# Miniprotein binders against p81326, part 1

Every score and structure here is a prediction.

Target 1, 226 residues: p81326
Amino acid sequence: MLHFGGFIMEINHISKILEKEREEYIRNKVEEYLKQGFSKDDAVNKANQSWRTYIGHRIQDVIYNLLKKFLKDSGLKVTTDKALNNRNLPEELDKVKRLIAINYGEYLFLPDADVIVYKVENNDIKIIAIISVKNSFRERRFETTYWKLKLKESPVTSHIKVFLATPDKDNEISYKCPNGKPKKMRIILEYELDGIYFLKEDFEETEKAKHFGKIVEDIIEISKKL
Positions, changes and structure headers below are counted from each chain's first letter, unless a header gives other numbers.
ipSAE, averaged over its two directions, is called F for ESMFold2-Fast, E for ESMFold2 and O for OpenDDE. V2 adds 0.75 times the mean of E and O to 0.25 times the DockQ between the complexes of E and O.
[cut] stands for letters that were removed.

## First folded at step 14 (miniprotein)

Design mb1
Fold by OpenDDE base, look of step 17:
Structure mb1 (fold): chain B 226 residues (1-226), chain A 85 residues (1-85)
Amino acid sequence: as target 1 above (226 residues)
Amino acid sequence: GSPEEEYRRLIEKAKKLIEKAKELAKESGNPELEKRAEQLIEFAEYLIRLAEEYLEEGRPKIAIEWLELAVRFLQMALELARKES
């Protein structure tokens, strides 16, 4: 890719831009909660939680739109779990929903699937990949791993690749053994998932841990083998 | 200039870049490069819409940063299109 370097750099700016509004957002929310009668400590905690939710949705939206645009010409389609949470789904999306469902006996549940990549061939849908987008790992460290393992248990879903995309701002999974100490979360996520894609430069690159700029090519390659 | 003036300047720059990139992509004669340029343009257009949302929320500084990113993607599209001309 002639401009791969430039593309990588611009991807890194996405997370940086999203973080620039944090201070203002927190300040405004703290003021709002104080006016509602919360203590200063409670207001700060609530503001931080609100920010995590807000920024999480923003980064998911950006990544969804990025993948949608850059996979379009490869005949690949992109949707989200949110789009599947409708009562009246088009036939195509209803099939997608069914093809990612996990069996719990009497019940079917969907995995957390921030982005779902699939193809349509001869009116048949094949799910290619699920991408989990995480801005931080404070609350749900191994949730994506759980879903990957559950998807492996069925021949219907065992072929689905599960990827994690993250800026990893707090460097929770950027390195395997910083200062000679193993990072349990990085090691487990890399072992169990099909890939980890970083929206940053400062990370330990491996066969499975790559820059986010490579995810489009990787998905296209996988789609050709399925 | 004011943030609002800078925003307007960047929007106009982005519009011109979009038109030029689309034109050059069509002229390249390379279908693969055309597709890549179009992908970059479409993503830039999304970023422009995102910037508009921030502007409507009263956050012109963040809006400007998204526009600057959009402009950089458009410049990449132009560069791709120019290499085959």
Scores: ipSAE 0.835, ipTM 0.927, lowest interface PAE 0.6, mean pLDDT 92
Fold by OpenDDE base, fold request of step 18:
Structure mb1 (fold): chain B 226 residues (1-226), chain A 85 residues (1-85)
Amino acid sequence: as target 1 above (226 residues)
Amino acid sequence: GSPEEEYRRLIEKAKKLIEKAKELAKESGNPELEKRAEQLIEFAEYLIRLAEEYLEEGRPKIAIEWLELAVRFLQMALELARKES
């Protein structure tokens, strides 16, 4: 329990360290865009957009590597949707790509999958979970839910767990009914997704809403049932 | 000291902790403990690489924070390895 507590605390620091970059990053980008001839307002807006993209990638990379290291000894592998966006994939990754594809009739599309957890047993690939990593919910608030619902529609993908991992810095989904008012986004995300994992301490814990420190164990447990 | 000096000190500390953690993990005789310690060590090693990237970008202060985090994970690995000893 103490080690778990320590692990939880250190996970929370990941987001804190990343956020410390914001002010400097924004300042530098604003200056860069001003030099490019943008107006002050445009420069600020572009800098903020750039930051959102940057920090989003950073947190995704950290979470990816965390999961990769902590799941490996359980025989679990991890990849990303980006890694699958290659024309020439190894057979294993090509199979992974096909096993997460969503059918739109004439077209197959991949869900947004920041982290894909899978296992290989007897040369068969089983997709275990997709983790969407969101630093903020300003854009595409229900995108992860959409993908979960789409994956649920096919017997090929219906077993795939879809998790959301977030520091939720703006407290958009940390609580269900703050001040007695239901937070639609929290309620819907928790209802539709298989779990929400917070990289923070201040959130309403439920059966589906947990600290990110529990995600490894949860994924391992799920993998044993598949 | 300068941020660069602090960075170097932390790197050396981290290296020593890695060696010690690996040694203790092997000595524990508990395969599960060894695996857990190794996971923590490997993640710490990733954080060290991440710190190096920030250093290369000219951001030593943030690099130091990542190293400090790495050190804490290594300490957790050591603590885990010590409890069964």
Scores: ipSAE 0.824, ipTM 0.923, lowest interface PAE 0.6, mean pLDDT 92
Fold by ESMFold2, fold request of step 18:
Structure mb1 (fold): chain B 226 residues (1-226), chain A 85 residues (1-85)
Amino acid sequence: as target 1 above (226 residues)
Amino acid sequence: GSPEEEYRRLIEKAKKLIEKAKELAKESGNPELEKRAEQLIEFAEYLIRLAEEYLEEGRPKIAIEWLELAVRFLQMALELARKES
């Protein structure tokens, strides 16, 4: 019995590191865009957009590497949507890609699955979980919920756990009923998803809304049942 | 001192923590504890590589922040390796 927060809770410091980086990053990008001839207003808008892309990729890379290091000795493998979109896929990854694809008649599309956890048993691949990494919810509030619902529609994919990982810096989903009013986004995300993992300490913890440091133990436990 | 001097001090600290944690985990005689300590060390080594990338890009203050996170994971590996069961 190792406590889930005893060795991974330090990962919550990522949010603080990234916030310290933000000022320098944006300042440098504004200077870069100004030199390209953009107006000050356009340069600021472009720099903020660049930051949102950058921070999303950084958080995803950290989560991928964490899961890869901590899950490998449990017989679990980890890949990413970026790796699955390469044209020269190894046979194993091609099978992973096919096992998470959503059918739209003549077309097959991958859900937005930033990080994918799977196992291989006797040449069979079993998808355990996908983790969607969201830094903010401004434009795509329920995208992860949509993909969970689509995965539930097929017996081939209905077992796949769908998790959301987020720093939720702006407290968009940190609490169920702030000020006595239900927060629609938090309520729906928690209801539909298999778990929400916060990369911070300040949030309302429930059976599905947990500290990110718990995710490794949760995935291992789920994999034992499959 | 300078950020570069602080980074160098922290790298030396990280190297000592890695060596100490590996030694204690090996001495524990508990293969599960040894496995977990190595996982923490490997993730810390990834964080160190991130810190080096920032340093090479001329961003030593942010590099230090990532390196300090790596040190936190190494300290956890050391604490874990000291346990008997």
Scores: ipSAE 0.798, ipTM 0.911, lowest interface PAE 0.7, mean pLDDT 87
Fold by OpenDDE base, fold request of step 18:
Structure mb1 (fold): chain B 226 residues (1-226), chain A 85 residues (1-85)
Amino acid sequence: as target 1 above (226 residues)
Amino acid sequence: GSPEEEYRRLIEKAKKLIEKAKELAKESGNPELEKRAEQLIEFAEYLIRLAEEYLEEGRPKIAIEWLELAVRFLQMALELARKES
């Protein structure tokens, strides 16, 4: 067993490193927006929004690459919704795209999928899991649950596990009932999703709420049952 | 030293660790350990590339942090390879 402790600890550093550039990033963006003629308050707000987008993409990319490397030897492949947005897809990715599509009658739409884990067996693709990576929950708090519920509605997609990975910087979902007060978001996310994986130490662990270090093993186990 | 000098030092350290980790993983004779070590190495290599991107963006301090993380993953790979040899 990978001395799981060291791996877990290093995973937590990912978010810490990403947050170190925040002050400088915000300062630079504020200056940029001021030069564009925005008020100080508007510039600050825009800078913070820009940061949230920026850091969100960064953490998603790191997690994507982490999963890609650590799942590779298990015969598992990973992609992203962004990679599927191309007009010309290789056959494999075109199949992946079709297998995660949600039916809205006249239209098919893809769920938000920061990471898509799948396997190829005898030229058949099986989607294993979708991982949503969120640095914070300021926006679209239940979007991942929406997609999970939509995926459940079709026999084509109902087997797909949907996981949330987060450092939960604002401690919005780290605990279910801190001080006896239920955290609605944690409770709902844990109930609706197949798992929540934390890139931090300080959280309430449950059967479905685990440290991110366990996600690789869990995905591999799921893949064996499909 | 300057951030650039520290960056270069860490890159060289990382390269040496990669080679050593690969060697030890191969010598272990344990396929599972080899795979795990390789996974750690490959992820570390990604982090090194990420550090390079930050460096190119003119952010050497953050680049160094990513390299330090990469080095720690490489050290983990070495430790795995050593314990089962």
Scores: ipSAE 0.825, ipTM 0.924, lowest interface PAE 0.6, mean pLDDT 92
Fold by OpenDDE base, look of step 16:
Structure mb1 (fold): chain B 226 residues (1-226), chain A 85 residues (1-85)
Amino acid sequence: as target 1 above (226 residues)
Amino acid sequence: GSPEEEYRRLIEKAKKLIEKAKELAKESGNPELEKRAEQLIEFAEYLIRLAEEYLEEGRPKIAIEWLELAVRFLQMALELARKES
């Protein structure tokens, strides 16, 4: 139902709007770092790093709110790993936190979970999906894959779907074999993850690689099987 | 006009669209369409709040972009509601 062309196009605009900030942001940060005594090259590098962090958080927030609004009527709830990083959690969120935790023997750690989708049925919480949101893949290219594999190791978490959402601005994973050469990252991510959702039009669509506009329906369908 | 004036015009447009979309969605008599329209409206309202944050940060140009996106979502809600009215 939300797959209509208009919705898809508007989703693509989210990333476009966010990218419009880049030039101004970089310029301002470079100036700031120069004033702090950094060299021009260092200032540029630091500004770019700051931008990656900033834009990453922004797109995560937008996607979180999008999913929250479009999943609510399906009885699905949405939270974030950030929301779980509190000492005093409501019972529901404390349960969510425990249900996504990965066992490392003496320690439990949470996977990177920018968005967590869950349902509450008969006072039981079922984790449905974790969505990792990445604006770019310059850092930690396979981190999401690592978390997926770790989640699969436990019967408690093995059912949790792990999705990647990205505008893939640098076209790092948009195509499997551009110019006849396999893109290792695309192939591995698509193989290991439950799905990749693109906030753009120009990508190679497959069974697992879809436009972000389809993620809501896919999550709803998964939720019905759990 | 100034970016601030354009922002104000878009806010007023968005408010009118929200009211109209809510009205039409309720009148559609189709609960599913009503829900979908409401989802679009609520997301647009989030984008409006986001635009306000950017405006408060002194970034009216980006704020306007977010408002324009919100308006487009509201138009989608309105169109969705109109198809069944």
Scores: ipSAE 0.837, ipTM 0.928, lowest interface PAE 0.6, mean pLDDT 92
Fold by ESMFold2, fold request of step 18:
Structure mb1 (fold): chain B 226 residues (1-226), chain A 85 residues (1-85)
Amino acid sequence: as target 1 above (226 residues)
Amino acid sequence: GSPEEEYRRLIEKAKKLIEKAKELAKESGNPELEKRAEQLIEFAEYLIRLAEEYLEEGRPKIAIEWLELAVRFLQMALELARKES
């Protein structure tokens, strides 16, 4: 009965806050690098690289905390790839790690799983979804689809939903056919992934491309079917 | 007013909104309404902690932006509690 409409709009403010922060962040970082002896050009390049890392971590942290708060009353738990990379994992997280790892013969790797949603039933763990947070698609732009395809290859992991969360400030994937021409990146990402959740208002909505605020309801619905 | 004075004003507003929203949600007698209000309040409390981190790092203008977002979520919790009770 309760609608998330206002919630959806308010969460998009995160993208606006980050855009307001960008200029100040870069200015402060350039000054810091100049004080360390870097040239102006090097300081600017380093500041921009620092910003890209910073906003990725910030968005991931916000998404983690949002999901943790809104999913806990549905019996769902949330963790991160950072937490799973710790050496002394609690038994529960060690099981989560094993359930999402991809086997490459003598090697095991975690997929691109910035945020992981799972549930615990009778000491059994079921992975519900992983969320990849992407700010830009300039490098490794199809990495998330690669991991989805790898997870699909095994009956143990094929049920795991793979979502992409993005502000997509540069409109790299916001529309399927901008100017009447198919946007390859948007079309392939939407085709292969289970959902794309936008942290902004202006994008082309489809069955799989949705406002980020919808993600809580979607995850709860999926969890009830597993 | 300084950014620090504006931050102080907003944090006091947030504290009052938290108290009021919790009270109204509990008085509603609606378990789903109470649950939803608590989720909104808890997320707002996270945003307040994030704003505090920015303030401590000497970035009060951006701290205010995050705190204003927290207040928005608290206002949603309050309006939810009023409308559904």
Scores: ipSAE 0.802, ipTM 0.916, lowest interface PAE 0.7, mean pLDDT 88

Design mb1
Fold by OpenDDE base, second read of step 15:
Structure mb1 (fold): chain B 226 residues (1-226), chain A 85 residues (1-85)
Amino acid sequence: as target 1 above (226 residues)
Amino acid sequence: GSPEEEYRRLIEKAKKLIEKAKELAKESGNPELEKRAEQLIEFAEYLIRLAEEYLEEGRPKIAIEWLELAVRFLQMALELARKES
């Protein structure tokens, strides 16, 4: 559908724009923390931590809005785990929440679900995919795989596709065997997840590892089989 | 020009592109292309709002980058709409 070269290139620019903000953001935060009485070293560390959180949310929001706009005409709906974190949910979202919940015996917990794609047919909700959005893999490298495995354990959730979307700026998972050495994280993520989608061009493409520009079409195709 | 002047220039450009893209999309005899063009326009409108947020935060340089991206999406919408005309 959207496999025109221009679209792919513009997706790559999203990550580039977000990275351009880093220097200014860090500088401003350092100044803020210095004013709060932190040492220079502490201020820098706190600023870097703040940046990681901030940029993570920003990229998630952009990807959410992208998917929301490009999937709507296919009869697909998009929400987020944040939208589900409410006591008073509309009936539709309450059903979505319940349909992605993972059973831990006495407790039900939601997987990390930055983006949730679902359809409504005859008043029934079918969850199609969960997309985890990660700007970097410094922390919780296998968290997405954990949730995928947990979702597989229940017939209620086993059909849900779990995708990872990332610019992978540090090239942690862009290649399977750079210099003949297997990258454990890439291999495991690709094996366990239903797909990895890169917001960049410099990566090893496989059946499961694709450019983010293909995710819309892939999700639409999956939705037709449910 | 100043970042603020460049921002204003890009906003005006974006507005004109939105209007033109919407018009061309409606005139297109292909419903699928119309939908695709509309999707691109709507995403560009989101990016414009995002740029506005950055501007309000006092970060006009980053705001401009988002607007430039929005303009490129709008240009893509126009190109799609023109292929059927």
Scores: ipSAE 0.836, ipTM 0.927, lowest interface PAE 0.6, mean pLDDT 92
Fold by OpenDDE base, fold request of step 18:
Structure mb1 (fold): chain B 226 residues (1-226), chain A 85 residues (1-85)
Amino acid sequence: as target 1 above (226 residues)
Amino acid sequence: GSPEEEYRRLIEKAKKLIEKAKELAKESGNPELEKRAEQLIEFAEYLIRLAEEYLEEGRPKIAIEWLELAVRFLQMALELARKES
């Protein structure tokens, strides 16, 4: 894939645009909650929680659509865990759902899967990758790692690559050993996951830690080996 | 101009770029370049829809930022189509 230096730069702008919305969003939500009778402190806290949910959904949607468009010509399909949360699924999506399900004895549960990449060959579905999209790591820091480990436990799902995509605004996982001190979260996530993809420029690049612009190529390459 | 006027201008610019990019991609004779250009165009079209959502929510400034991003992706599509030509 032509490393369009331009493509990488434009991907970084996605996060920047989303960040610009924060101040206005918080202000408006604080005003809304104050009108509902909440205290100033409660209104601020609720506004921040609302923002986290809102921005999380927005970035997930953008990444989903990006991957959907850039993977389609490679014969790859993309869906989400939300799309699978229906009682009546098309046969194809029902198969996808079953192929990513994790066994808990009496119950099957789906991993958190903001993006699911799969291919259909001769009416058989092969799951290629799951991408977790996180705007921040303030909550559930190792959730993606948990799902990767659970998927690895079954021969049905062990081949599924699990990737994390993040702008990492707070630089929580951008570097392994900033100032000579190991960052536990970066080290563990990089060790356990198949890759971390950054929607920014300022990060420590490794074999597993790459710019998000490389994810499409990486997924296509993986798909050819399956 | 007003944010609404700027938004409308950017939409018209984006539409023109889409048509030009599609045309150039077809003329390139390179199927791989055509596909790449189409991918960029389709993603830009998504960003345009996203901008529309923000506009409907009463956030024209952010909508404009998304449109500007869409325009840049369309420009990339044009550049790809031109290099093999």
Scores: ipSAE 0.825, ipTM 0.924, lowest interface PAE 0.6, mean pLDDT 92
Fold by ESMFold2, fold request of step 18:
Structure mb1 (fold): chain B 226 residues (1-226), chain A 85 residues (1-85)
Amino acid sequence: as target 1 above (226 residues)
Amino acid sequence: GSPEEEYRRLIEKAKKLIEKAKELAKESGNPELEKRAEQLIEFAEYLIRLAEEYLEEGRPKIAIEWLELAVRFLQMALELARKES
């Protein structure tokens, strides 16, 4: 029998496709920046920054579309933080925005959440999960953990599951004790988050560190308990 | 043997897989399998649109990679439909 996880394990190929694109992308962006007058070193640094943004956006878009298609028949809806930042929101999304916003006294801010899963029951909205998509951990190492801790501080948001989805191609968090030494980033992320979903095959699986293909089943199961 | 020729062959393959998977899923009479097959097909159609974007940008080799992924999801939809027969 084929299960959701079995059917969408092929999604790990997105990371492989993007790695095949990397060399051409970097080369083209370096040439673009050199034409703009940047030094070689600056052009390379800017090209790598551009790639990190590009690959992150592409992975997020694929994950958004996958979740939207595979969750719809379970009564679950999917949106993004960009969609919630539009000036004129439909009533439903305005409610989602208000339910996920974090209060900082006289200021309200949305957490940096790439993909948001919610449901609508009897005209009420319940946020199920936030999926943060990270291509690397060179910058903003504790961003996702910070948002989880802030969401736990309020009874209105404490039920929201916070997941991390990553190809982690540089193995920054793939193993707990690489070379016999504890990897602090992996240990803290796994401890604090509700799950880490890897878009690759080679990583240390645990109760919380799983293949990305399990995320649809996990979200559906969580939604039934709310 | 050009990338554009390979892309055309894969698009035709994808169209045939969509048609066959939809027909077999409908013939199965299993509503849950029909839903699962349609989910796989709809995601594959998104991947095909993404591949088209790369093709329009003049990057046919990368477009083929995305189209091959779409075909993998369509093959899973077909395999799902055949298991109910």
Scores: ipSAE 0.789, ipTM 0.913, lowest interface PAE 0.8, mean pLDDT 87
Fold by ESMFold2, look of step 17:
Structure mb1 (fold): chain B 226 residues (1-226), chain A 85 residues (1-85)
Amino acid sequence: as target 1 above (226 residues)
Amino acid sequence: GSPEEEYRRLIEKAKKLIEKAKELAKESGNPELEKRAEQLIEFAEYLIRLAEEYLEEGRPKIAIEWLELAVRFLQMALELARKES
C-alpha cells in the first residue's frame, strides 16, 4: 500500500518549478547587488551563490514536509538541523541533537543532517536516518561522505543511515561512467553512502541510486529492522 | 486569463478535489487507502500554503506552479480512491 512509485513524476516536478524561477530570481538579485555598489561581475557571482542557498533551503523544506506527512502514520518523526539549532529546544529535540552530535575534543558539532528521521520507544529515541540535501556538488563535493564516516566511528551513531537527496540538475553525479569514463564523485558517493535519491527522472538507477519517490518506503523498512 | 484569475480557478479546483478525495477514500472502507489519501492531501495542503506565500509576495506565476503541484497530488489521491473502490 505504501508503494510510492506514483509520486516519482509529481515530486520531480519540484525541480522544474525551481528552474522556472531561477532566471527571475537571479535577475532580481543582480539588480539588488548593483544597487549596493558591487561590480557587474561581483553582482552576478553573488546572485548565483544566493540562488544556490535559496534553492537548497526550498528543496530541504519540501523534503522535510513530505517526509513528515508520509512517515507520521508509521510512528516516525522528522526534524531539521535548523530546528535543532534553536536555543530553547524541547526535551525530545535536545535528545535528538545529542544523539547525532560528533565530539571534536572541546567542541561538539552536528553532521550535515539537513533532515533527521527518528522514532521514540518508551522514552528512548532512536535515530533512523539523516538526509543531506544537495543541489550542487561544485562546493563541498564529499561532505556527506565525510559525515557518514564520522558517524561510523562511534557505536552510538554507527547505525544511522546517511542519504543524499538531490535534483542534480547539471548531471554531476547522475551517471557512473559518462562517455565511458568513471565519474569519481558518483562512484565514491554511491559506495560510501547508504543511498542517493534523485529528484528527477534521468539518472543511472542502481541498488543505492534511486528515484526520490522510493525514500519513504526505504525509511519505513529500515526503521522496522532497527 | 490573468495570473490572478488562473490562481482563483486552481484554488477552487483544489478545494473541490480535497473534499471529493476525502469522501471517496472514506467510502472505500479501506483503512490503508484512507491513510494514503490523507497523507497526499496533507502534503498538498502544505504546497497550497507555500503557493499562498508566493501570491502574497506578488509572485502569482510562481504561486500557480506550486498550486499546480498541489493539484497533482490531490488528483493522485482522487485516482487512488477511484481505482480501489
Scores: ipSAE 0.800, ipTM 0.920, lowest interface PAE 0.7, mean pLDDT 87
Fold by ESMFold2, look of step 14:
Structure mb1 (fold): chain B 226 residues (1-226), chain A 85 residues (1-85)
Amino acid sequence: as target 1 above (226 residues)
Amino acid sequence: GSPEEEYRRLIEKAKKLIEKAKELAKESGNPELEKRAEQLIEFAEYLIRLAEEYLEEGRPKIAIEWLELAVRFLQMALELARKES
């Protein structure tokens, strides 16, 4: 299966490549902003913000492509929030969008769902899982938890698994009690979500906190129950 | 050699690994093994396309890092084919 040690190890290497890229990216962006007339302090701040956006999109793209390749032979399809926001949605994707949308009276919103896994059986669509990709937890740290709670409120969405995928390079949620002190953010996220999947080796592994490489088999097993 | 020369060497290595892994998986006569090897190969091909984007942007050292990761997934496909054959 896909849970063999080499698969898990090489997936975690994605984060290592991205970290090697950071220094060159920041240097180049600082130079660009300085040429545009920004102060050194402003250029550095803008470069770091640019990196956070860039790395978030890169991780999401890699995760999307990984899931798409490894899930298709199990009859599972994968889409993204970006694809669901296109003007000309195919009928299948329009159904996916409606099946995950949350009703707020006259307004309809999609949950935090960077990547969506679903299956099609006899023209029926069943949403299996939503994966939220977080590269840092400086802002909006519990947004994914909110969307899980909202999805649980309706019988038509309560079955949807909500996962968080993260490199967590700054160890913001990697351990429950570092130095004997409880990390509220890790404890709450693990309690409320269906799983946290780390794109690195060094974290406290639990029944819900796992190496990212295990997500493929977990999704496949969940789909068999639905 | 230059980073561009190293990239070309790795691409040729990747092509050889793809053919070897497909051949061994096919020789096994195991449809499940063939599917798993193809999954690893297809993801490696995505990583190669990503590496090419970096190369086109004039960033060959980062391109090599992604290509090396692609090669490692191809080596996994080959090892899977050998163990299951």
Scores: ipSAE 0.798, ipTM 0.910, lowest interface PAE 0.7, mean pLDDT 88

